# VH-VL binders against o27280: the designs that were tried, part 410

Target 1, 266 residues: o27280
Amino acid sequence: MDSMNVPEVLEIKRIVEESESVKTFIFSWDFRREVRPGQFVMVWDFRDEKPMSVSLIDPVRSEIGISIRRVGEFTDRVHGLSEGDLLGIRGPYGRGFELMGRDILLVGGGIGMAPLAALADEATARGMRVDALVAARTADELLFLDRLEAAGVNISTCTDDGSCGFKGFAHERLLTLEENHDMAAVCGPEPMMFQVMRILDERDVPAQLSLERYMKCAVGICGQCCLDDTGFRVCAEGPVFWSQELSRVREFGRYRRDPAGRRVPW
Short names: E, the ipSAE of ESMFold2; O, the ipSAE of OpenDDE; V2, 0.75 times the mean of E and O plus 0.25 times the DockQ between their complexes.

## First folded at step 17 (VH-VL)

Design C2 (framework fv_marstacimab)
Fold by ESMFold2-Fast, scan of step 17:
Structure C2 (fold): chain C 266 residues (1-266), chain A 118 residues (1-118), chain B 112 residues (1-112)
Amino acid sequence: as target 1 above (266 residues)
Amino acid sequence: EVQLLESGGGLVQPGGSLRLSCAASGFTFSDYAMSWVRQAPGKGLEWVSAISGRGGSTYYADSVKGRFTISRDNSKNTLYLQMNSLRAEDTAVYYCARKSNYGSFDYWGQGTMVTVSS
Amino acid sequence: QSVLTQPPSVSGAPGQRVTISCTGSSSNIGWGYSVHWYQQLPGTAPKLLIYYNTNRPSGVPDRFSGSKSGTSASLAITGLQAEDEADYYCQSYDYSLSGSKVFGGGTKLTVL
């Protein structure tokens, strides 16, 4: 049976080097299992399984892409793979982004641009105006600028060190952007998302934010993806939440949880 | 340079309806969220409703939810408030206000008086 | 319920300093939402006086200043002048109310 809970062993069709630390792995995909921007898949290297956001959704070519930043042993091993090598893919999982209105703002930090790149493709295909604020520590860590430009997205950049665009953080740049939007989608470090959310709340721009927390079990029973105030399971009820939902969560932007469930400051 | 001008106020009986308009000039209207804020005679300010720049999202105070509808026509640079099922407590000066990128109401119209009385 | 509390009145003599408080809670100012201040002269529409906690719009004298700490904010007026006699309102955002921008009850400033 073609169940989303059974991993399929898929061949890496193509690898795109997005930056020194980020690669996009492209696979043939059977779109009888629909995939939406903001959803994730479980990637299995036959030793460990980790959740990864879908960054490319192309039904015309029958392809999906997953973008992976090298941050630990699992991702280091996956980065060592080549075209033709195999990975297990299970999913998709989670609630994706919902598009509404005539125009949208995307605010992405680092690898958080990955699910937003897929969203940008869909929004532009629907004829929406898309503005993207792409944030990173340095210019060489800005992601997907060429894809966004090719899709017709209006791009603003900011870097902590000022090496590209505005010198400063995403929320500081956002305060200088006067244009209003019908909605926003935000993905990146949780403290960045919290600051951006408050600004968008005050501007009357409804925002969707992606919380891509660590999880070993897709059914949500492990508890690692639960939010303190609401009991949301990220893989079942998230990872995408509206700002009104997150504004009532005490831990959002303030602390995270380790595998034992203990609070860890950002 | 920025100007907001309200119209459409007047006297109505309880249960009646009114449609307020706000004509905007001096800025790119579609780039800004707009709000209605009211003030009962001798009382303080109360936010009533808001609409996003392209009109895709609307917000309402609990006191008016289900009775008032905010809308805009960006081709005419005009904001509207359709008020149905009016109550005596809705008696107020209604201000049109522009929402800044900082979340403040940076420009206000002169207001239009709505009186709900028998 | 009043979600933002201001004193109903404050008074001062010309040249003095007055301070108007705006007390909120964990769902508004305490959550990190910004505070804005408006001046309403008799018979006129409100005018933006201070935005985003501490900033002055063009044309507002530097004798007006704002501050924010914890769940509260304050508007300070130094060198008080007769023309400052007006109602003053603080405004923030409260996530516990459906999409709600909240105003304080207003403070009437009398210049004696």
Scores: ipSAE 0.721, ipTM 0.883, lowest interface PAE 1.4, mean pLDDT 87
Fold by OpenDDE, second read of step 17:
Structure C2 (fold): chain C 266 residues (1-266), chain A 118 residues (1-118), chain B 112 residues (1-112)
Amino acid sequence: as target 1 above (266 residues)
Amino acid sequence: EVQLLESGGGLVQPGGSLRLSCAASGFTFSDYAMSWVRQAPGKGLEWVSAISGRGGSTYYADSVKGRFTISRDNSKNTLYLQMNSLRAEDTAVYYCARKSNYGSFDYWGQGTMVTVSS
Amino acid sequence: QSVLTQPPSVSGAPGQRVTISCTGSSSNIGWGYSVHWYQQLPGTAPKLLIYYNTNRPSGVPDRFSGSKSGTSASLAITGLQAEDEADYYCQSYDYSLSGSKVFGGGTKLTVL
């Protein structure tokens, strides 16, 4: 099936409760359609459609997982679904992460860990050393810890309230880490990513960052996800960008466009 | 104690080549990015090149790009700078510097003098 | 031509307070990159004096302080002493110069 544009109706095979607000929906997947960590799919519940990152890629079981955080009406509906229920999936879309080197640092915040978990699986499978800095507001919001540990990932945690690991933000924890990596992958709240990016730049660590924007078409046509002053479309040129690319993006870490196209602060 | 010791400097003709070395000790060498910084006589500091801890990433100032190559041998705790097509304006003391986790240069060698003259 | 602009020289009497400015742009200090300061005594290699805007390495007296605001940074030296006579350099990162580390032009501090 062509990834370009007709949702495939798929049955939810399994649902994994990752946290109070996050569920992973697992689907059977035909891997003749390649999917890479960092890419996203459009999830259609027959009423609305939203972009979601792929958080699990399992060629052995012929499955993919999509992790969804409960944040609004659409996700409320989806979270109400059960195994055996149907969703429309089209994609994957966008540019995924690129792996290079021997070791990689993952820095994730909240649901941003979703694509990074998939990347961690690939990196470890390739024999890379993977260090992950997992950030959340509280301990109960830390995602994929057991999964990452099982994969052999070296985990460092930080929480805003200090309930687990380092008390503080991801960039603060990062400043305490002395090791340098061949590359980094970052995904989370944009203010976090902005701070982390600057630190990594200063450390001469190449970084890839996954952005979240309002995406409507997912195929680079509608322009809803265009980044100011560059013309980058998050759905086409992204959502994964190199730090050098994002340095040219005026709005990065500062503001975003809402569904009406208005500038809104983070 | 962290120590950095540069070597390989000397007199070379324009168009010539020179290879600098920096021997590091007192820390886990592969954990730190390293840089070369130079200072022309009576002038200020100029960043030349940087390399990541594992050597997977290299960076160059525009003034030396295509002519200089930074590398490292972590098994020998040594940083290198291969300088080709040298120019008079490359005349400087070349410092080896360790990059801290904050992006600063927290340790410097004493430098090695490179003179490019006909 | 340095990316970061410093005054060529500053002077002060012993015991006085002096400040050295470091003026950048929106692609370096103004982007939010940190500023570091180095002291270079005559005939010696540079030494890290201030890192990450305001922090002092071990052994650096509290007479030295750093600050950053907008597109500029400043090094302040209180209780100026004769041994403070040196060249001072600010350093940051600039994404527009191939991700280069950038230095100021340096400031010669003379203690009168």
Scores: ipSAE 0.836, ipTM 0.913, lowest interface PAE 0.7, mean pLDDT 95

Design C20 (framework fv_marstacimab)
Fold by OpenDDE, second read of step 17:
Structure C20 (fold): chain C 266 residues (1-266), chain A 118 residues (1-118), chain B 112 residues (1-112)
Amino acid sequence: as target 1 above (266 residues)
Amino acid sequence: EVQLLESGGGLVQPGGSLRLSCAASGFTFRDYAMSWVRQAPGKGLEWVSAISGRGGSTYYADSVKGRFTISRDNSKNTLYLQMNSLRAEDTAVYYCARKSNYGSFDYWGQGTMVTVSS
Amino acid sequence: QSVLTQPPSVSGAPGQRVTISCTGSSSNIGWGYSVHWYQQLPGTAPKLLIYYNTNRPSGVPDRFSGSKSGTSASLAITGLQAEDEADYYCQSYDYSLYGSKVFGGGTKLTVL
């Protein structure tokens, strides 16, 4: 068994409260094990295991961060943890984002900003211009704004209720932006991503999108995260896909699989 | 005022080459994807090629892949189309068009005629 | 042949309503990509008439309207006028043709 597939029990070094429902858990990390923005890890609380995107990659401090939104029993338990407590981490897994060009557009919704925040750090470190469209339902759900600003990211916000920035959805705000970029990275609710992708396609902007699916093995063997009708495994071929790849995925933006494998609409 | 002005059209023999240019003004050129669209005499519109605002991505119709090359010089606000191995079926008016935020072509040049004939 | 299908010609009398259909497939209009319409007067370059399915650029009269449903789109012209005699083209995006922008075959509108 590959050592990478065995969870390492790590101590929570720090916890950052990003919002009322989102916390970032920071761990010491041995960077002999490379990790890229867009990749995910399996988080094990000794009862259950869930895939989580890496939201912070800090080689200087030898740390990684995992941002977790409180949405169910597993995340409820994890959110109850304190600094010094233990979690099992295995990975990283999956295909991360690729950077190209000199300027990049990030479009994120809710917790989808997690992997994009990590990507923003890398892009800015490379001297790229980074524009970020950050979307959420309300102002208090907008994530990583201070962090992104500190990194030199040009931020545009939109909220469903208009409490901050543009009132409306990410794709609506995107239509109002005149500037195009060398590429875009997108992560958020799948319906949002579907709308954003089509706009970017029509604008001739190459886009990468990070999908979220139920994953069990994370190593492409169980099939839980297979996408109709391509056979793409989100954990192996993804979770980051190019727009042209996703155009072949029938279920994208239309439905997903629940934990039991049933088709459920978005 | 947005303006697009094509040039470089003319008569060329089959197998020959021609380079079209499109001079843009009245807008921030680098922020917009650009396309070439052609129209054969008495025929409809056919998309030929596109290039992203910063020039990092190019796209071609199957009919011209491997023969045509789209490029741009943002410092000169100019779009180019290098056409090699020209064929009779490439005879058309070639339009330079700006792509809007909505994916439409919101501004067009007057076009330049390319005639491929022996 | 064109990826998007339009009738070759339509005609109407002044003041009448005419519609031009644009039929696509699941890989373009049916995928949810937007449809745009262009008017081309004789001897001139195309002009954007409708963008993003239903929107009119500045200067386009409100008697022009666009709609989209399923795999098809439609351009409607009410109160037909003599100056409307032109060729009309629909345009969209198709993911099955990598990066391709697709046009309809065009419709010649004759005002009787």
Scores: ipSAE 0.878, ipTM 0.933, lowest interface PAE 0.6, mean pLDDT 95
Fold by ESMFold2-Fast, scan of step 17:
Structure C20 (fold): chain C 266 residues (1-266), chain A 118 residues (1-118), chain B 112 residues (1-112)
Amino acid sequence: as target 1 above (266 residues)
Amino acid sequence: EVQLLESGGGLVQPGGSLRLSCAASGFTFRDYAMSWVRQAPGKGLEWVSAISGRGGSTYYADSVKGRFTISRDNSKNTLYLQMNSLRAEDTAVYYCARKSNYGSFDYWGQGTMVTVSS
Amino acid sequence: QSVLTQPPSVSGAPGQRVTISCTGSSSNIGWGYSVHWYQQLPGTAPKLLIYYNTNRPSGVPDRFSGSKSGTSASLAITGLQAEDEADYYCQSYDYSLYGSKVFGGGTKLTVL
């Protein structure tokens, strides 16, 4: 509770290069603070603090992993670190994914596969059947395919440019997948998540969606976590939400807010 | 050839119970969500209940919630509807229907008649 | 009244065109949910006629077509034949009714 709000300085134990732009940083973790797939931590490089989803949860090795895409100044600095260097970790925060039923569909876009990879590990460990639809702009941006395959996950891919698998968007590929599921978990860009949610609603598949972009609200300092019609706070009630909650929010998937709080189309 | 065959309908008094069955063949039953859709004599179609492919998620129309329970046995390729606290308004032909990946009801059984009267 | 509104009846002469409307709201068709159409011949179970707005199952003639715009959808039937006399139902999803699949009230088509 209170201990979650104090950063713990941890040594980078191992770094896995997932792609040219994505690395997974692995730390020893005391599982007296349990971490669940879909939760996030605040990563502090002693200058700035940013939210990152947990992508690996391994209680047997006492390790967690955090996958980080190089997209700006903070992530560029973190990517420059080596095994043995230090980072501050605060958390975990947020509501994680819930597993139910006997099978699950994962739909991930880009770095959104990170929290879903951790969920895949838990689902397969429970003996669930796991199907994953992995989407990206290009083949080089598809993440965790080898890890998912090694876990026994049935994988479908799609890329915007057609460089791997189905040529098109996740929701277009989803319509061609015949098998039903007891639940789904979705993480990626909000427009993609909105399209996927609507299809899963029509299929009678309850879906959980992760709204990672609002994680800055974890410390309660940012109003960006509030959704217009329902007043849901992502950091308090999320970042993971059931589709029944999100399908009634006019803001979800239609527009976002700029720093001044004004509505801006996607 | 996809086939759905309903059974278990009949005459029952108000407040009574019935259990409907739907035997499925010609496809991998566990890969499809299933629904019950009813039609009162001379009236339109009304969706009643749905169940996911492996049975982990269920949905009910407000008119039957708390009274009806949908379930499935994938080892027997059979869908069920347990109907309790039946009312005259529940009188209808009950259809078993398969849900496609597009969200449509792509195959229907021939229906079984449930009559609730005193 | 059903959540999706259809005219109770339409009629046309053999060889002519008819259109059956399906009017919804912002919580169903207007939200972007798909529309499916079913044909029910007298004394039989419904049969899928059009799925996902515009698609025809194998065996459905191309004289049947579907469209969707705004909060409404339409089924068009060209080259009417006596065998087309049936009840037609549209169906969509409504998020305000907790996971509900909603049907239109049905339209009886007469070809005489």
Scores: ipSAE 0.766, ipTM 0.902, lowest interface PAE 1.0, mean pLDDT 88

Design C21 (framework fv_marstacimab; at its last look DockQ between E and O 0.80; V2 from the best seeds 0.78)
Fold by OpenDDE, second read of step 17:
Structure C21 (fold): chain C 266 residues (1-266), chain A 118 residues (1-118), chain B 112 residues (1-112)
Amino acid sequence: as target 1 above (266 residues)
Amino acid sequence: EVQLLESGGGLVQPGGSLRLSCAASGFTFRDYAMSWVRQAPGKGLEWVSAISGRGGSTYYADSVKGRFTISRDNSKNTLYLQMNSLRAEDTAVYYCARKSNYGSFDYWGQGTMVTVSS
Amino acid sequence: QSVLTQPPSVSGAPGQRVTISCTGSSSNIGWGYSVHWYQQLPGTAPKLLIYYNTNRPSGVPDRFSGSKSGTSASLAITGLQAEDEADYYCQSYDYSLFGSKVFGGGTKLTVL
């Protein structure tokens, strides 16, 4: 248990270029330490530490993958790394996705597809039917399409600019889909998730949603990731929540807290 | 053409049981969530129960929880409502309704009358 | 008591405009859940009239319109006709009533 809270220095085994702004870093992993889709790890570059979702879980190769979008100083540094370089990894942490039923709908936006890609692998391995609605601003930002197709996932795409698939937002595309599923897993921009959740609720489709918040300790102590007004800690009670849980969260889809803890609108 | 046909209604004594059926046709039944909605004589509409398309999730109004059970057989395109421990206040026309992609009830059956009386 | 509040009755003369209100709360309409409207003619099953706040199914005349704002929704009927005499119900979703679909109490529309 204690060892789980100490970053393990791992060598980057491979780097996969997912898009212009997203790379997947692959590490050797001892699967005596269980990891599930939806869980996150803390990535330490020896200067700063950030939570990142696990996007690849490969017990056969004894590897995990972490997909990171280039969005700031920390991720800029990480994106500058090469195979063979070192990173600190501690975890995994948080509550992952639960699979139920035979048919699952994945709705992902941008880097939100990272944990959903891992979930897709697990679901397909279990013999589930997996439909995925993959959303992005543009075609070149759509993630994991080849990987999902290879896994047997039925993919529907939507882009803001219409460069690929449905022109519009994920929730708009969702409204056009006639098929219901046993459950849904959702991850992406919170405004997207908020819209998608309401539609799924109205359709009587149970949904799990993965939230992103600033996390420091990852172990439910510091309170940086507490959600108003429930006291849910994203790192401990989440980051995956059921829709019914999130309905109790006042801030969900409305605002978030910045690194200083200030409320900022979406 | 979408069609919903309810059956199984009738007169039952308080504490008794009744099973309603709804035969669906004209659409892919498993793709749609279904609901029961009832209407007491001279009263408004009341949602009773819902079931997801594949039957993995069920939902109940507080007024019927623990007494009613919704189920479906997708191989037979049929929706069911098992009603136990019936009460006088359960007297109503029971409608089978299909839930659309937008969360509305886009198709309704003609309804079946359930009367609970001593 | 209905979770959504409607006036018990409204009336209008032929050709007039009438409005039926549907008042909810922060846990249903105010949460952003969609509002649907149903028309029920005497002795018949309800019929979908407006779905997802403002949309008309095929066959519904354009003189019927829906709107939503804040915690309330409204059904407007222009050019009122005799055949519009019916009961009207609004419907939405409420997260505080786990999985519950909620109806208004219904409004009896009388054409004078």
Scores: ipSAE 0.879, ipTM 0.933, lowest interface PAE 0.6, mean pLDDT 95
Fold by ESMFold2, look of step 18:
Structure C21 (fold): chain C 266 residues (1-266), chain A 118 residues (1-118), chain B 112 residues (1-112)
Amino acid sequence: as target 1 above (266 residues)
Amino acid sequence: EVQLLESGGGLVQPGGSLRLSCAASGFTFRDYAMSWVRQAPGKGLEWVSAISGRGGSTYYADSVKGRFTISRDNSKNTLYLQMNSLRAEDTAVYYCARKSNYGSFDYWGQGTMVTVSS
Amino acid sequence: QSVLTQPPSVSGAPGQRVTISCTGSSSNIGWGYSVHWYQQLPGTAPKLLIYYNTNRPSGVPDRFSGSKSGTSASLAITGLQAEDEADYYCQSYDYSLFGSKVFGGGTKLTVL
């Protein structure tokens, strides 16, 4: 499609306030451009352009939803917009999640629950049993709980401060969950994902993890999203990787690269 | 009390087949991944195969991939290992083992002996 | 490919302390995967002795302890008793395409 790599200017149809710091922006979408859970779009506010995960995929209503956490200047500007305002959207890009088996575990930290909420909808539509471990620093930051519950997802929560559910880190809660799963999907802070990946490896649970890196082109030609030692481009070969692909990536969980290409710790 | 009871071992010629069974009791079988681990006479432990609690995912050591098939019947609380194209190096005691949440093998059966010899 | 190295044998007198080493690599213990220990008494199946580096299952006395550092792990046994005479195996996970669950070669403990 000749418009796939050029931003389409779309009107914000609805805004859902998911938390004090997270909003979901809903747009009409022509599903001849198919969208899969785990893929991302580039959101353009006419000054800057950032990758954002798709959190809602609704072909029946011809709608797509993009959840954005307010964390800096770009996202502050986008959070200041109203229904009827315009944003540029290009995509979708990247490799989405692949479902297998009959039982899936979702492990999400903070805004990382956004692509997992979309995946939960697809998994439940396939008749899979879905468990979700939803993590945040505080109860007020736990995302999509009502939506997941309505979909029939079995939810476990953890918060750093203990204000909801298990007090502690997601991987610590994971060690206390009794049930074994056919696969897992993981998205959140990279240190969390590294710890969760090791536990899932040891349990013989195949896992897919969604990585975040600095992006410029989103189509695999500029090299800004490359992973050390493998040459994997997060925008092309990812953002979703199998754990076996990531086991050889020494930077995973240890460091990332800034826009100048400099190593910085997580 | 957790119990695992293997059966189906015996003497078989190279190229032959055997099916091992492991009867499980004392725990919710479908909640646990299960493995087969073998030990050749006078030798150490070697992991062979694993299956997820719901049965949707299976894993094999390279030495047995394509020849062995792990399966489970959660309605009968039974784990299976179908062994085809057997070789002399497959001679071992085969243990049924339960995988814990921490990735350890926390319960083991007493084992069943498989001998591959002409 | 991935190998956990243990000494073939160790010995000690009753009441003494012994240590059994388990040396791995960057793809297993050094990656951060956990280490588990099993005791195999003569003629019996293995029994879980230590899990997740340092934890003891119910019924395992506190004279058995585990530790992990760098690419290696250790099992320590204090107050040796005659019934501790057995084979001991360490076990971990390796992310390579071969041998994803790896055992050490085993250590025969003799109580003098």
Scores: ipSAE 0.670, ipTM 0.859, lowest interface PAE 1.6, mean pLDDT 88
Fold by ESMFold2-Fast, scan of step 17:
Structure C21 (fold): chain C 266 residues (1-266), chain A 118 residues (1-118), chain B 112 residues (1-112)
Amino acid sequence: as target 1 above (266 residues)
Amino acid sequence: EVQLLESGGGLVQPGGSLRLSCAASGFTFRDYAMSWVRQAPGKGLEWVSAISGRGGSTYYADSVKGRFTISRDNSKNTLYLQMNSLRAEDTAVYYCARKSNYGSFDYWGQGTMVTVSS
Amino acid sequence: QSVLTQPPSVSGAPGQRVTISCTGSSSNIGWGYSVHWYQQLPGTAPKLLIYYNTNRPSGVPDRFSGSKSGTSASLAITGLQAEDEADYYCQSYDYSLFGSKVFGGGTKLTVL
């Protein structure tokens, strides 16, 4: 029906400070509208609306969490809110991650760990072995380490500057991880995801990747979400794609599109 | 010392079936994807099938899809290839190979000969 | 039929240099997938010779080297020795063949 297209005004039940720049906003949720890891919601502050991945899904407590990084005017305003304040939530939208097999590798960069944290909870609840490669520019930008550890996830870290764990990029760390997996899920900066995807392809690990680029239309009827040459629309056919689908996209990892649709190198 | 030892090859009639086995030792078997690669007499290498470390994902070359089934038993450190509806063109030495984290076939067994004759 | 093209044969005298090419396309080597090389001595199983474009496994002499550029890769063998006489195969990954691991047709090296 229309219920997913009408914003519901929800009270901020709790705010968790994940880092200096990231907060998780917790809301009570009616799970008659199912939410799956990898899906997103539109967050409305009564001025602007932005897509945000769901980072916590807890049907037992009837709660969802939305993790937001402070990067601009909208997110600065939202970060200024307190428990008890109101936000409009519309959704969920997009296809979520699929789980298969007995173990999964999560590869997350920065805020890309948010949807993967929700996936980790589901995978561990299913009894899967979960390994996470958590990547960031610096140690203070590594997210959800305590939550992943509490869930029983096996964690490897890497930072560009070497301030925590392996010094280098996620794909470089991945090459030193000898263990194979039945599947992988990847979310983070697009250049990182492209490098990781090719390695996983060659390792016989099917991977799902979450692309959050240019989601201007929440209902999937827009050209702004289009990927080069394939006709994929991130908000309609994503944001989660299998690696085989993405390996055919000329622009994935090579260039992006600005809001006007022009190609811009990474 | 990594070792892979194939068995189960032999002579079969067209339309027949065989099951190949590969016994692995010297490494943690469940941590590696495994493949079967074949080589027809006097011909080059052809990848046949692959399986992920815990068996949750499988891959097949188009030439064998629907006829061959790859599986593994990690408790026995053994890889299998069930070959059904065999054809003359399936005649080859079948190699068991381990897939590395770099995507290479880093260790190979000695091979086992499968002959499909009419 | 191979999607990676190798010359069927190359030859050289002891001490000489030979190169073996592996020509791919935009869906494999050209997409950024790595190239691995295998040596198959007569009557034996293949052995990994070069992995991930340029790397040598332990025990492979530095006379063997790999390179990759554009849609192609090359294996170079310097200081040829009689024991180098073998078949050589390149291998990559091709997304257009539903994620297939692809081998070149092989190159027979004869040491004269």
Scores: ipSAE 0.823, ipTM 0.927, lowest interface PAE 0.8, mean pLDDT 88
ESMFold2 (binder alone), look of step 18: mean pLDDT 92; pTM 0.940
OpenDDE, look of step 18: ipSAE 0.878; ipTM 0.930

